# Designs tried in a protein design chat: VH-VL binders against Netrin-A (NetA). Part 14

Target 1, 267 residues: Netrin-A (NetA), of Drosophila melanogaster (Fruit fly) (q24567r46to312)
Amino acid sequence: EPRACIPDFVNAAYDAPVVASSTCGSSGAQRYCEYQDHERSCHTCDMTDPLRSFPARSLTDLNNSNNVTCWRSEPVTGSGDNVTLTLSLGKKFELTYVILQLCPHAPRPDSMVIYKSTDHGLSWQPFQFFSSQCRRLFGRPARQSTGRHNEHEARCSDVTRPLVSRIAFSTLEGRPSSRDLDSSPVLQDWVTATDIRVVFHRLQRPDPQALLSLEAGGATDLASGKYSVPLANGPAGNNIEANLGGDVATSGSGLHYAISDFSVGGR
Below, E stands for the ipSAE of ESMFold2; O stands for the ipSAE of ESMFold2 at other seeds; V2 stands for 0.75 times the mean of E and O plus 0.25 times the DockQ between their complexes.

## First folded at step 5 (VH-VL; framework fv_iluzanebart)

Design j20 (at its last look DockQ between E and O 0.01; V2 from the best seeds 0.00; counts 0 for: pae E 21.0 > 2, placed apart)
Fold by ESMFold2-Fast, scan of step 5:
Structure j20 (fold): chain C 267 residues (1-267), chain A 120 residues (1-120), chain B 107 residues (1-107)
Amino acid sequence: as target 1 above (267 residues)
Amino acid sequence: EVQLVQSGAEVKKPGESLKISCKGSGYSFTSYWIGWVRQMPGKGLEWMGIIYPGDSDTRYSPSFQGQVTISADKSISTAYLQWSSLKASDTAMYFCARRDYGDYYAMDYWGQGTLVTVSS
Amino acid sequence: EIVMTQSPATLSVSPGERATLSCRASQSVSSDLAWFQQKPGQAPRLLIYGASTRATGIPARFSGSGSGTEFTLTISSLQPEDFAVYYCQQYNNWPYTFGQGTKVDIK
């Protein structure tokens, strides 16, 4: 396909504004934690200190793999705390991909949704779902295929693979009319967007060994499938609580969303 | 400096037509949504509708669909709110507001308001 | 349509005291919530957007919090110029909707 070989697509997100609904340290110093090799390491974020600030504004700059910078959300303190990244493209683009590079050693998203807008952010529609619980959280099959009758529908992708360094969405992958996009008004509409919004719904369960090795006096309720670990140097009564089957409920734990790069291919 | 300047107060009789204006300056008029908000005497704020002047995409709140017409003239950076036949219940203060785009998406600049009084 | 409910309808506070205003959405609006201040005879003034970010020029005594369906505006040390009506507004999806307002009055 000549169109696919012609360099007419660009990173549509380059130098585009990105707004985060939550940024670590925006309302005073906060604690966030990283996980590596079965161990937890916690740090302070503070937006008034350039050495401890992790703003979203750098997400659409040129990527530098040797000097990775991250955006970090505020720590998650309860269920139902959604965090969003909104990217304005400024004009209508035909999109080929949306890619989020995960921050090294940060907690990984379990469930998230990419939305698109075609009306400059006034309204939103689903573009792609990601979850370990596609049916329970989003009412969608985990391994959905598209035919000619449903090429314009959002799918849900499984996020169970452990070595993921990025979240990638190819807009035309698996859609039968992708070879001849100009002859498909349905797919032209599907890939067209003025804005992209990423909504993070849930974090993956932390490694229990990492939580327990750094904190003493953990409590486990096997009948309820939950465990609780007191936080060292945390406020009195704050614990990391998790369902042994997957769900995490936290208070002062430092679990958060973190992304190092936000890229969108378009023309 | 971004400014939204609205037309002056109007006194009308029921059944008359009216078109009020909101002129934007200090920014790219075609790149931002402009909305209209009604405030009846002693009451709160109500969204009426919104327009994107760059492509004339216009959206109305359900309560105002068919009641008013929103339009814009790109050549003079002006948005309009129009009634074909006024009712006494249209007596209110009408505000225009610009919706930010690219930073925070909230209504960041407001006009001073146009008072419309409809009485016999 | 998303219904926004504010409470209380009227709040009587003395200068120097803390005022806390609540706003509830009938369904999740994420963090797409703004707070506006309106004084008699004036247009609304944007105070907070994104539920918690102060608009340019807004004093530090104003702070917003919340996400999803429950939101709060706090004025930490009320000044004489802060007596006004305050509105919350969701902009998560069209149609946009306002709360009915909370009047902050002198005790």
Scores: ipSAE 0.571, ipTM 0.797, lowest interface PAE 2.2, mean pLDDT 83
Fold by ESMFold2, look of step 6:
Structure j20 (fold): chain C 267 residues (1-267), chain A 120 residues (1-120), chain B 107 residues (1-107)
Amino acid sequence: as target 1 above (267 residues)
Amino acid sequence: EVQLVQSGAEVKKPGESLKISCKGSGYSFTSYWIGWVRQMPGKGLEWMGIIYPGDSDTRYSPSFQGQVTISADKSISTAYLQWSSLKASDTAMYFCARRDYGDYYAMDYWGQGTLVTVSS
Amino acid sequence: EIVMTQSPATLSVSPGERATLSCRASQSVSSDLAWFQQKPGQAPRLLIYGASTRATGIPARFSGSGSGTEFTLTISSLQPEDFAVYYCQQYNNWPYTFGQGTKVDIK
């Protein structure tokens, strides 16, 4: 079997421009909440205070385990738009992975889509879907075998319970021509991108024990279409849909997306 | 084609160490949980433990915690089951199996089995 | 840990007839139940997952039903290759557990 002559990949996202559609504290001081050790803990974000700011630049800087920097979205509500992250790589790269590292104590996104662009953000195509309800939300099977006829198509991964603190997409996994990438124009095009966009659709709720501490307003907010139940190992962990029928009195859950690193392996 | 190929049969004495292997091919080894199942002679199947090779997250069934070590070497796409000191009661057939996250965690591929015989 | 109990231990059935195997869980496993077939000297083979969904390549004569704590595997018209041991397994919660097995013998 000939070895592929591919240079070592680097983190193409390092110091790359990144734009978030929502950042905690952008329009003034806001309250956000974490759910840790079965307890709720709420804090204040404020972009005018460096110690309480969580800007998108934190996604592509260098982190260390002793001083993790985070981007945080505004708290997610049932009436809000999807939250997006858009990363500009500056040129065409051949990508091998896209990794999102969760901040400490952050809930895992339940449903999200990774898109790519080859024209510097003018058009976007799906790259990877993640969800506990792939068929219902994205019209795709949760498990999909890939042959040579469809190895250039985005797949949907069934979200597991939070076993690790990261969300990872391997661009070539399960694609037959990946063993000889240099001889596959289809897969070379598949891995090529100038930009990556992540769209978050739904958050995973805290575990059931942590939910017991919520006020009624927060519990109502968590029942919306922007949240899921914790995923069990099996079909029992499906999301619950809610129809709140109008405006809800504001006493939100404070749950939000929190990511410490946005890494993209590329050459 | 997804395949799990296990190391060959072993004949050992009590007190000896042993490491058996399960090599995965035809898929991204680091992206799927792989686990070990014991079948004692004439008996049923028992889960021993499971590992995610991508980050080495390892879980054991309570009866096997501290009795065996499960590990993986992702550079050669191989999972291992290891004893530091074998007992006659370890005589059994051992299977590796891959867990698929896409079909709600079904065990969709199995190795051919490794027979371990420990003479008492 | 969730205990899975199969019955009967042995089921004697003539070719062409129906076989019905039962599996009971000590607590609810929802629909997170799989059935495996094992022939002598071979690894287990996945037949059914999600309590009722046939795995790829499994003949239609195999069907599963049930939810919660009680589950059934039915083989509607036994073929010569179906004489084997059958195991149920829950995967609702780690550690995953198997039933003790049901041997389907030729009568």
Scores: ipSAE 0.000, ipTM 0.365, lowest interface PAE 21.0, mean pLDDT 79
Fold by ESMFold2 at other seeds, look of step 6:
Structure j20 (fold): chain C 267 residues (1-267), chain A 120 residues (1-120), chain B 107 residues (1-107)
Amino acid sequence: as target 1 above (267 residues)
Amino acid sequence: EVQLVQSGAEVKKPGESLKISCKGSGYSFTSYWIGWVRQMPGKGLEWMGIIYPGDSDTRYSPSFQGQVTISADKSISTAYLQWSSLKASDTAMYFCARRDYGDYYAMDYWGQGTLVTVSS
Amino acid sequence: EIVMTQSPATLSVSPGERATLSCRASQSVSSDLAWFQQKPGQAPRLLIYGASTRATGIPARFSGSGSGTEFTLTISSLQPEDFAVYYCQQYNNWPYTFGQGTKVDIK
């Protein structure tokens, strides 16, 4: 007998309007820093200079490996400065995925939430949580089992395992009725959205030694071990719950969000 | 250029019906929320309700639910605010406003206002 | 519904001086906060959206700040055309709500 047609899916985010609550250089020239394997490099962003601008339009433009474009937020100042990306799809789509691609050497997010709207941005509901501390920060277990009674609820994924340069949410994975979506009004409503909003709450803590090697005294003091900074939330955790080394370390770090692609699969 | 042009001032008696209009031009009318804001004489701004003309999704502020009807005719790019029976307390200035899509998410364009006076 | 409270009710300021207006939300509205200017006999005009982003054509002397529940509009050097009533409005979730307004008068 004939098989059901597989729906055609597109990147519904391509050329869609996107608004960022924060963009590096929007209030004048600013310093931002990248962190990779104990290495820190800092640069200047300025929205008045096209060669040093990182606008939100870069999130939904066509990217290729030879011309990667980035959006960058202003450097973060403490945990109270949530940064948001809001994407308008233009109509109702049934979504299969939401993917954020990090810029090559950008600091990594630790905690973030994807929200959706079905009423063109009038109201928002959680779609997916990501955190190294799902229960503590969002009140949700990282390994929530799903049955039919909760298959339409947002879940939380642990960002620390595995460590990858993309953050991906599959809208139907692990949801019992997904195998017969056509007969599940609940899941059809669950995957339907007109808008997507990403809220970044926290960045992953960079290595304390990398932060201090540029801001502390001579290298001899760090090499000798006489001068050290306590790790946030104890030495066993790679956690960004508390400010690393207080406001001074965070303020001077140039930590920011940087995303090269915001993709949304839908029909 | 985006414009919202409202119908002219109205003088009515209590108990009469009224339908005022807001015509949008210079943009895709069906792709933007359009809403109504009341300003009573000497008072502040109050949201009444909002409609998405593309599918007629209509929401009301609780104080106005059942008090007015908001509708739209997308074939002529026009939104409406309607009373079935006016009261003297309906005397106010009424503005329509468009919610921006994609860039602002805020009310970026406003109509000029329609003064409704309800008295003897 | 989310209650927006503005202070002060009236602010008397000399031309060329700085004006600072406050807006408080009864619950977090994130950065979904707009500021409007309304002059006598006119419709409101959008000044600031996203708590801190100036709308098209708004002079740089207008700036917004804040997030969550506390917001501020600052006019760094008042001009004669800036004497008006200013409203904050949240658009985090329907129903949208306005503050009661702050009237900025010439001193």
Scores: ipSAE 0.370, ipTM 0.709, lowest interface PAE 4.4, mean pLDDT 81
ESMFold2 (binder alone), look of step 6: mean pLDDT 92; pTM 0.934

Design j21
Fold by ESMFold2-Fast, scan of step 5:
Order: structure tokens, then C-alpha cells, then sequence
Structure j21 (fold): chain C 267 residues (1-267), chain A 120 residues (1-120), chain B 107 residues (1-107)
């Protein structure tokens, strides 16, 4: 049956509540770093200071390219530390897209999962996986063939290129029954949600040179090619040399998740 | 500040109907699940069911599906637990609690409890 | 449904001593485990969620650990106000279920 009486899709996330499991500066003043042109620049976040706060509520406000507002997680320090954003739509929507716009110069996620709930957060179903290691981390192929037998299953997308500024998921793309959604109870159920949850699992490694660089305004100019001492410490500081051989999420790197916009197309 | 206030103690006879209440304040009532917990005298806690006041989506624990009705009136920020016909085995303390869901699902705020006594 | 089993049923300890409470799930609940404290005549009080995260206002002497099917609540130095019944609760799958409780009593 035609859906002529159903409203056009809107940004269902606009002004909707978003809760983050981790926010920079919520546990006292913390340090985060941005990476640009092989350089590392670090800053302080503090939730008690309005000029240094990066709350999740900024994710569903109006986008402004002249004054970008970001949510930032606390700096990540462990391989088991997941960071979660939960968006409550308040009622059931048929969703067409989920888009996360990356904060400028922020570290990029390597692995993440988008989940959906149809019962206001009581249970969660995978909606879309993103990873450079789809099979190893999530047990899913990086390229999944489309067929009627799997059109209601989450797929895994290769990590987007470093220069791409957003993570985008189209709910119906590549699904055979998408052109006749009205006649597909399976796909109608697939796109229906009351809540969306984003789980960040892993950050991409910055350029090794940037990890060893001095902060902007340090005693030694980065152009000189000189590096910090191995145990140079900041508020979350640790051995900079260790970052080159170990996991990217180590103390002192200032690596964190940062998003400027969380949009969901629905009706 | 977030607060859940429950109705007063009730003394009833078997076969009578009863409706007890839980009023929320200090938060967006329609944006959180509210759950009901039974505690029989001298025993532990057991979940009866939960309701999302924004759309009245209701989930029951299997052992309570036909025994009670959970409802909510969002205009007065109040959730209800109702029996059509009470039994002596319904004698218990009943608590309401708000479900927070921010990566984890935990009941962060609780009502003071309503004691229901059913005796012949 | 997931069955939660707590042990011991009663734990007798002196003030200042360490108390360790156990909770086991009949199947894996990941880290979806909460701990509650209940004193006679009072509503339960949330202590820990996510197996190890302390709720707001909960003293540092309370700590949780474990994942999967085995969980522990530790009170490092028992205070007089800590004598109560403690419940674990899984929220990995509906219906959410409580353990039977462990009563922490004065020796």
C-alpha cells in the first residue's frame, strides 16, 4: 500500500536528548589533543567552565559551520574502554539515515557500532558496524552481498577514508525490498526504532610523527624535528615513546572521541 | 531534584480491587521507564513490570503478566499498579523505581514503598 | 530467564573488617550487573552499576568487580551504617532479575 499520508522525513534527532557514557572534563579538568598536519595540539576541558565544556546536548542542536560545537569523550586509556552515545527519539520512527559529523581535527574512530532499540532502550539490535577489521573485531565480512535472506541484518562497512568528515549509514541502501517498503514487514521492522546507540570501540592511530611531536608553543619548534622526552607528562601524560609500539589509547596522547552533530532521518 | 513519591499503606480483603500510585518529579517523566518491584515480608526483591509513560509501552515479568495492570497518566506524572482481585499472597511492600539508560540500565531513584496488607 | 544466586546468605563481620559478597548468573550477563543496599524499612539504594561503576554519592569503600557469570561486591572497611542486605541484579536481558540477597550482620 502507498504511504501518501505519511509525513516527509525530518531530522528526528533535533533537540532530542543524548546521553554520553563519557564526557571530557566531567571527572575534573582533563586534557584532549587534536591532530592536524602531523602536529599535535592539546587543550583543557572542564565541565565547570562553560568555555571549556563539550556536552552531549550539543550533538542535537543546530549545526553552524561558523561556530562548531562538539561533544568530546574523556581521553581513552584502556583497550576495553567503550564510549557510548544514546539518543532517545521519544516514539517509534521509521529511520532512513544515521549520520555522525566528526569534530574538526579530532581523532577518527576506527571501530564502532550503531545499535537500535524498538522498546525505549530495554533491548538493542545491531544496525550497522564500521571497522578497519570487520571480520576480526565483529565477525562480519567487510563486503556483504545483498539478498532477501539477509536484508534485515546489520552489515559492516570499511572505515571511511581519513579525509572524510562524517560517518553515514543509510538504513535501506542495498536492501532488495527497499523500493517496496510498504509491502515488506521485515524491512519496516528493520527501520523502526525508538532509540539509537553509538558504541565507539577503537580510535585510528594518528601519524607516528604527530604522536612524538611537542605541543604547540613548546620550547622546541616542531619544524626542527625534535621530540619530547620519553616520559613527558601532561594532565593525563605518560611515555610518548610507548604510543608507537602499543595501543593508540594510552595516557598522554590526548586521544578521545569527538562528534559535532548527530542526525537521524525519520518519520 | 529527582523524586518518586508513592501512595500510602493499604489494608484490603481478598477479592477487592486496588490501585496504588507513584508520582515522579524533578525530571522529564515521559522520557524514562518506571518499574514496579514486589518485596514479600522477609523476602527479597522481584521485578513485576515496567512502563514507558511517553507512549504507555508496558512490559511485564512473566510471573505477573495476568496478575496486575501497570499504567501511567503523563498529565500528572504518575504511574499506577492495579489489581482487579487481591489475594492474601499479594501482601507485600511495593516499590517504584526510575530506569536510567545511558550505556547501562540501572534503577537510580526509588519511591519510599507502599505496604499492601491483604487479610481475611 | 536469568537466575541470580548470591552467597553467602548471611555474612557476619566486625566493624573495620573487609566484606566480600558473591553473585553468580545462570548465563553470561557481560558487565550488566548492579548492586543495591537495603536497610530494614527502607527502599533499595543503588551502589554500583556496570559491574564496577560507583553510583553518585557512594563511598569509595564500595567496589565491584567481575564479568560474565561471576561478580563480587567488596566493602574494604565496614562502617556501622553498612550493616544491611545487599542485592545483585542483572540487566542484560528482560526480565531483569535479582539475587536472593546477602545479609551483612554484625559479629
Amino acid sequence: as target 1 above (267 residues)
Amino acid sequence: EVQLVQSGAEVKKPGESLKISCKGSGYSFTSYWIGWVRQMPGKGLEWMGIIYPGDSDTRYSPSFQGQVTISADKSISTAYLQWSSLKASDTAMYFCARLEYSGDYYFDYWGQGTLVTVSS
Amino acid sequence: EIVMTQSPATLSVSPGERATLSCRASQSVSSDLAWFQQKPGQAPRLLIYGASTRATGIPARFSGSGSGTEFTLTISSLQPEDFAVYYCQQYNNWPYTFGQGTKVDIK
Scores: ipSAE 0.006, ipTM 0.533, lowest interface PAE 10.3, mean pLDDT 82

Design j22
Fold by ESMFold2-Fast, scan of step 5:
Order: structure tokens, then sequence, then C-alpha cells
Structure j22 (fold): chain C 267 residues (1-267), chain A 123 residues (1-123), chain B 107 residues (1-107)
């Protein structure tokens, strides 16, 4: 407020360090795939090659719509380890939003959690859950209101709703004391953080037609009902063969997490 | 090369004050927690407390709260452990250690250690 | 606080033999466990973190395993320089805590 002489919220993540637990091409050349208009296009990533590298450091740079840069995780080959992005703000901020801009044409997350730390990463508490399976996976209801007695508790957002090209979390939305934040120590503590951690737990299934795409990753013999696709985590140049008449398609090949921008509103 | 260099051995009498130091080099001093660990003669390791030099956020183990003061001077990349009044039971080797982390990993651990400062308190 | 218990207190091993050290947590610490080696008059040295990841410069004969509440440090072929006290430490929950140590002594 003008009367209060308090600073406005800024992008607290600008030029802040971001570390990813997994980056495409860190273990030698790897393949990742993009999905658009029921088509799959696969490409090579390699962290030793600047033209094929997708590091997390670019997530907190100034966003340029004419030259979108992405961080990409290593390809997910199954029920592997979770993938994490950790952002250090350097000092305590009062946060108003956390926004992750999804990389164009990349696979979308199904389940993820945003954590916060108030002690420079020594301990973490849930800030916001996102999942198509909120109750089963996180023990959180998907459609519940927050009252004064629990306004400092993390909620779970249902990702099965129609979504935009970004994941956005507003820290004070739907919390009763939000209009009188300065008189709520509980809510002030809730929005305060020194670090933000995003944990990706699982990817959404790609469109089945995109998985069967003839471009980049596949070859089909219509007479035999078979097709072959490259293995992202297999020996270089190898493909696997799958039957078109079954519910089995190549899964995990080229699937990965990818983000183009990581923004945090704070003061 | 990451290094933590501690001050020299001290011999004190009960009731005296003492401040020992731990100087970090070869890394961003303000970006890592520094911890203090006590080892009494012939005994195991005990965590005492830690400090984040960037904002002086300090945490103590329950058994050392109020017994010592941990501080840091980021202008000279040095952390301190201080007693206002020493007891004979404070006789021990005191180590400082950096709390290392890989942000992508779910945890933090002491990755680099100082050489130790022997404190002897006798009457 | 989480209590870490190591066993045995002392392990007598001949050079070239396998040494197996145990560490138990009073509650689950996931894989957030580190192992340290300490020789007389020296600072502790990090060996293993994340229950099974060797720290930089640590010989391959050292390996860690386990998750949850039960952890093991194995030295596959003990060398003369390996006679030391070994400590486990959990970093799953604050405050972080050490075990009481296992002394690996020459037989």
Amino acid sequence: as target 1 above (267 residues)
Amino acid sequence: EVQLVQSGAEVKKPGESLKISCKGSGYSFTSYWIGWVRQMPGKGLEWMGIIYPGDSDTRYSPSFQGQVTISADKSISTAYLQWSSLKASDTAMYFCARLGYDYGDYGYYFDYWGQGTLVTVSS
Amino acid sequence: EIVMTQSPATLSVSPGERATLSCRASQSVSSDLAWFQQKPGQAPRLLIYGASTRATGIPARFSGSGSGTEFTLTISSLQPEDFAVYYCQQYNNWPYTFGQGTKVDIK
C-alpha cells in the first residue's frame, strides 16, 4: 500500500542459482522426444556440446519469447529416481507466487510437489502439491477449502483440469488472513522462504498416436502390424519392435521433464 | 581447493572466556552452513550447532543451547565458537565442518573438516 | 531426535579380510546416511553419502548399502591404513545425529 511504504514484489528468482538433480546429456549423449500434433520428434542432448545442452542455469535468466531456452532432465526409463529443481533465493523472502513455464512440446508432469525451506535447505516443508491422484499419492484432498485453522497447510491441485502452458501457485490464494497478512504471524511464516524445491514424481502419458509416430523414432510395416522405435536408454542406434495390435507401445523412451522458466514473486 | 583452517590449541582455567575460529577458503563462504562438532577425549562425535554466514542464521543442538555462542564474520570468511565461562567438562577437541550439499540430492552432510582445536580446561 | 546405534563397538579384522559395520536408526532416515572414517589425532573423513555413494577419492573397497533404518558399511579387503573408528550420521531430519562409532582394530 502507498501509505505503508513497503517494497513491491519482484521476481526473487531472477539470476538466482538453480540446481537440477538430472540434466539431459550429463552421462554422455542421450535422446529426448517432443510431442506435437500427434507426432513424435526425437533429438540428441549432450552437455559437452553448447548447441545440444539444456542446463538449469537458464531457468532464472530474463525470458526471451523469440529464443526460448529449456532445461531438460535425463530421459525417464521407468520408475527411476524423482527429478528435482532447487532454487536458492539467498535470503528470506515473503513469496506471493511460484511459476514454472513448461517447455513447448515437451511431455507434461502428472505429479509434482513444490517445497519450501526457511533455513537455507536444511529442512523442507510442502508448499503445494499437484497431481491427478492427490489423495492416493499425497494423502491430500483435491477439492477442499482452507479455513483459519489450516490456512498454513499445503493444498493439492488437480492436474486433470484443462491446463495452460505453465504451472502456477499463488501462495495466499484462498487463505482467510491474506488480506491482513501483517497481523497474521502464522501466514507470514507460511509465505516466508529462503529456497524453493520442485520435485517431479511422474509424467503424463503421451498421446498414443504420438508414440506411434513414423517420424524420428519409428518405422511401421502395415502388413505385419509391427513397428520399431529407438530406445533412449538402450545401446546406441538400437530399436525395439512392438505390435500395433496390442496395448503395448514403447514407453519411457525420450520422455523427460522440461521447463523453460522458473519465476518466484517475493519481497 | 576447499579448506577450513582452525585456530591453535588453548589451555584455560574454569570460569575464563574463550573464542576459537575456523577460516574457510576455496569456496563461497556465505553459501554454506558451517557446523561445530565436539569430541571429548576417547569419545565419539557430538554435533553442537551450525551457522549460515550469509545471514547469521544459527542453530544449536538441544544439549548446547545456552552453553556456547556460534557466530561468523563473512568479511574475513571466519566462523567462531565462544564460551563466556569455561568448565572442566568443556575439555575436548573441537572441529568445524562445512555442511555440503548437492541441491539435487535430498540431504546435507559434512564434506570438509577443519584440523581441530584442542581446548584443555583444568584447575 | 533420531538416535543412531552402531554395532559392533569394536571389530577385530586381519589385513585382507572383509569388514562389515552396521548402523541402525531409531526411525526411517530413507537413504540419507553418511559414513565417516577417523584416525587418531585426525579430523573425520567423509567416505559415503546417500547410503551408497562414494565420496570423491574414496577407494572402491569401501561400499555402503541399506535404506530406512538398517545400514551397512563394507570394506571388502581391509588395508593397513583402514584401521580407524567409523561413524554413521543421518541427515534425513534436523537435528542431524551421529552414531557412537565402531572401532576397526587389527586382530
Scores: ipSAE 0.013, ipTM 0.563, lowest interface PAE 8.3, mean pLDDT 80

Design j24
Fold by ESMFold2-Fast, scan of step 5:
Structure j24 (fold): chain C 267 residues (1-267), chain A 123 residues (1-123), chain B 107 residues (1-107)
Amino acid sequence: as target 1 above (267 residues)
Amino acid sequence: EVQLVQSGAEVKKPGESLKISCKGSGYSFTSYWIGWVRQMPGKGLEWMGIIYPGDSDTRYSPSFQGQVTISADKSISTAYLQWSSLKASDTAMYFCARLDYGDYVGSYYFDYWGQGTLVTVSS
Amino acid sequence: EIVMTQSPATLSVSPGERATLSCRASQSVSSDLAWFQQKPGQAPRLLIYGASTRATGIPARFSGSGSGTEFTLTISSLQPEDFAVYYCQQYNNWPYTFGQGTKVDIK
C-alpha cells in the first residue's frame, strides 16, 4: 500500500544515523541475486568499491527518482540469521509512521518486527509485527483490532502484496484515542520513541527457486525442507543438497534484504 | 580513534564539593550513553549512573540517587560527575565508559573506558 | 536489584592450562551478560557480551557460555598476560550490577 498523506509532519529520519548488523561486501566481495520474471540475476557487492557498495547511510540520504540508492544485507545462509537496521532519532519524537521502501526487484521479507526504544536503545518494545505466519512465528493473530483497553499493544499485519514496493506502518491507525491524543497518556507513550529498530527474520522464497529443482531433475524432501540434485558427472548416489520452500536461503541463492529508503514521520 | 580521557586525581576534605570530567573524542558524543562506575580501594565495580548527552536523559543507581549529580556539556564533548559535599566513604577510583550497540535487539555493551580518576577524601 | 555471584573468589592456574570461571544471577538475565578483564592499575576491558559474543580484538582462547542464571567464562590455554581479575556484569535490568570478581593468579 502507498503511503498515506500525513500533514504537519517532518521526516524525522532524514540524515539520521542508521546502523546495519549486516552489509553486503563488508568482509570482501560477495555475490547477491535479484529475481524478476522467473529470471535470476546475480551481481557482486564490495564495500571498498563505490560502484558496488550498498551502505546503510543510503537509507536516510536524499533520494530522487533518477538515482535510487540501496542498502543490501549480506546473503542469508541459515535459520536464525536475523538482520537488523537501527535508526537513532537523537531525541524523543511523537511518531506517526514508519516506512521501508524496498529496492527494485528485491527479495521480499516474509517476517519482520519493528521495535521502538524510548531510552536511546537500552530497552526495546515491539511496535509492529509483519509476517505470513503471525501465529506461528509471533504468537499473534493475523487480524487484530484494538479497543481503548489495549490500544498500546503491537499488532501483526500480513506482509505487503506482490505489487506493493513498500512496508508501511501507521502508528495511530485503528486506535480509538488517536483523535484525543493529548488526553491519552497511554497513546502518547505508545507513539513516543528515540530509536527504531527493524529486525528481519525471514525472506519469502522466490518462484524461480522452484524452477531450479525441476531443471536439475531433483528430488524434494518436504519433511526436512531440502531438495537433492544428482551430480551429472559424479559417482552414482552423490547429490547436491539445498533447502526448498523454507525461510532459509539455499547455498548460492544470493537471497538478501534490500531497502532503498527508511522514513519516519514525527513531530 | 575513540577515546575517553578523564580529569586528574583529586585530594579533598569531607564537606568540600568536587566535579570530575570525562572527555570523549573520535565519535559522535551526543549519540552514545556514558556511564560512571565506582571502585572502592580493594573492592569490585559498581554502577553509579548513565547519561545520554544528546538530550541529558540521566539514570542513577538507587544507592547513588541524591548522592551525586551526573551531567554533560555537548559543546565540549564532556561528561561530569559531581558531589556537593564529599564524605570519607567517597574515596575511590571513578571510571567513565561509553555504551555501544551490538547486532541484535537489546544487545549493548560498554566498550571504551576512561583511565580512571582517583578521588581521596580525608581529614 | 539483581545480585551477581562469581566463583571461585581466587583461581590459581599454570600457564597453558584451562581456566573456567562461573557467574550466577539471582534471577534470569536472559543472555544480557558481559565479561570484563581488569589488570592492576588499569580500567576494565570488555571481553564478552551477550553471554557468548567476543568483543573486537579479543583472542579466540576466551569464550563465554550460558543463559538465564548460570554463566561461564573459559580461557582455553592461559597466557601470562591473562592474570587479572575477571568480572561478570548483567545488563538485563537497571541498575546494572557486577559480580564481586574472580582473581586469576599464575601458579
Scores: ipSAE 0.266, ipTM 0.668, lowest interface PAE 5.4, mean pLDDT 82

Design j25 (from i7 with light chain N92D L96Y)
Fold by ESMFold2-Fast, scan of step 5:
Structure j25 (fold): chain C 267 residues (1-267), chain A 121 residues (1-121), chain B 107 residues (1-107)
Amino acid sequence: as target 1 above (267 residues)
Amino acid sequence: EVQLVQSGAEVKKPGESLKISCKGSGYSFTSYWIGWVRQMPGKGLEWMGIIYPGDSDTRYSPSFQGQVTISADKSISTAYLQWSSLKASDTAMYFCARRDYGDYGYYMDVWGQGTLVTVSS
Amino acid sequence: EIVMTQSPATLSVSPGERATLSCRASQSVSSDLAWFQQKPGQAPRLLIYGASTRATGIPARFSGSGSGTEFTLTISSLQPEDFAVYYCQQYDNWPYTFGQGTKVDIK
């Protein structure tokens, strides 16, 4: 039947620029930790060393299951540490999905927000919220439904289950005008974006027993609020220097945000 | 090397028109926002407005809406700030700045050297 | 618009001393905050972006901290070349806004 030839939906994020507000090893060698089966495994990151670097550009490369590349944030040192990933699409796209693939064995986000921009990153509006505490943290009801009066409204959803390795957002799911998008200016505006911003607010806490182990031989400077930990996987004689600030339970935990793929379906 | 080069100092009389320039080089001019910042003598920095040359989207700070015109010419990688009728209160240093994005962030990373505009008596 | 307030207006310090500059936003700007240094007759120079990330070529004595509405720029062991005016700027949402500046003067 006669109809306009329109582009197929593609991964609009492929090879697109991504900026991270925090990257492991950007301030010199740093220690990050992975948690698997209630055990803590710590490693070194250093942005000056290609073999120990985890840059944001890894987020929009091809996701190869045999050789997974990850972006890693700096280890979080306290409550209220937000980490942001901003992806520039370069032009306006109609978006169908936003998907973040978690890095294997990485700590899982508890609370995060996806924002969109229609003016090349100059201004932002909420697109989707994720949290175990939607009402307390974001002032939004959990498992919100949308009607025709509010189908351009951002919803808040529970975080992904531990068995699920990705955070996925479908832009049109549950919106009444989705079957008739071409006749809904409101919904067309809703799905249109030039940029996507992901803001990580909180990490899920690992098993408490895994947090009890601290690297032996560490040193603390209480007056400066810093501590020094021997570099387990790094060059001989080096120590990792970190701020003592933040929660006592998470200080030195090596908790960080880590993502292997950032994909956006659009046309 | 990414650079922004601004036009030279201007001395004008009240009521005259003026158009100053900011030329970008070493990057894709149409892919970055370019903004204008005013600094009056002895005062701080004020955002005037910003333009995305790729689609001509232009935004002004509320205090400068209608007071100036921001434009860009893609063919020569140049952004402009224009007054139709200058006032003595327009005497200031004017800076252009590029908003970075991609691997280096979403902040004003590269600045022009400034254009001093003096509106005499 | 988001109002940025800096304190103190003027900070008098001796070379080798620590300087702490504050910046407050009227509403949350997350970590979308930059610090600039400006010397007389010069364009502003980017020092810190993302509230805490040092720009390329900026000495380690400059450090930024904070998120949301309260931000701090710290200059440890102040050098003679560090006497300048410092501005914070939010870039969370347009219009972008600067603080009024803190002048770091020699004591």
Scores: ipSAE 0.118, ipTM 0.625, lowest interface PAE 5.3, mean pLDDT 81

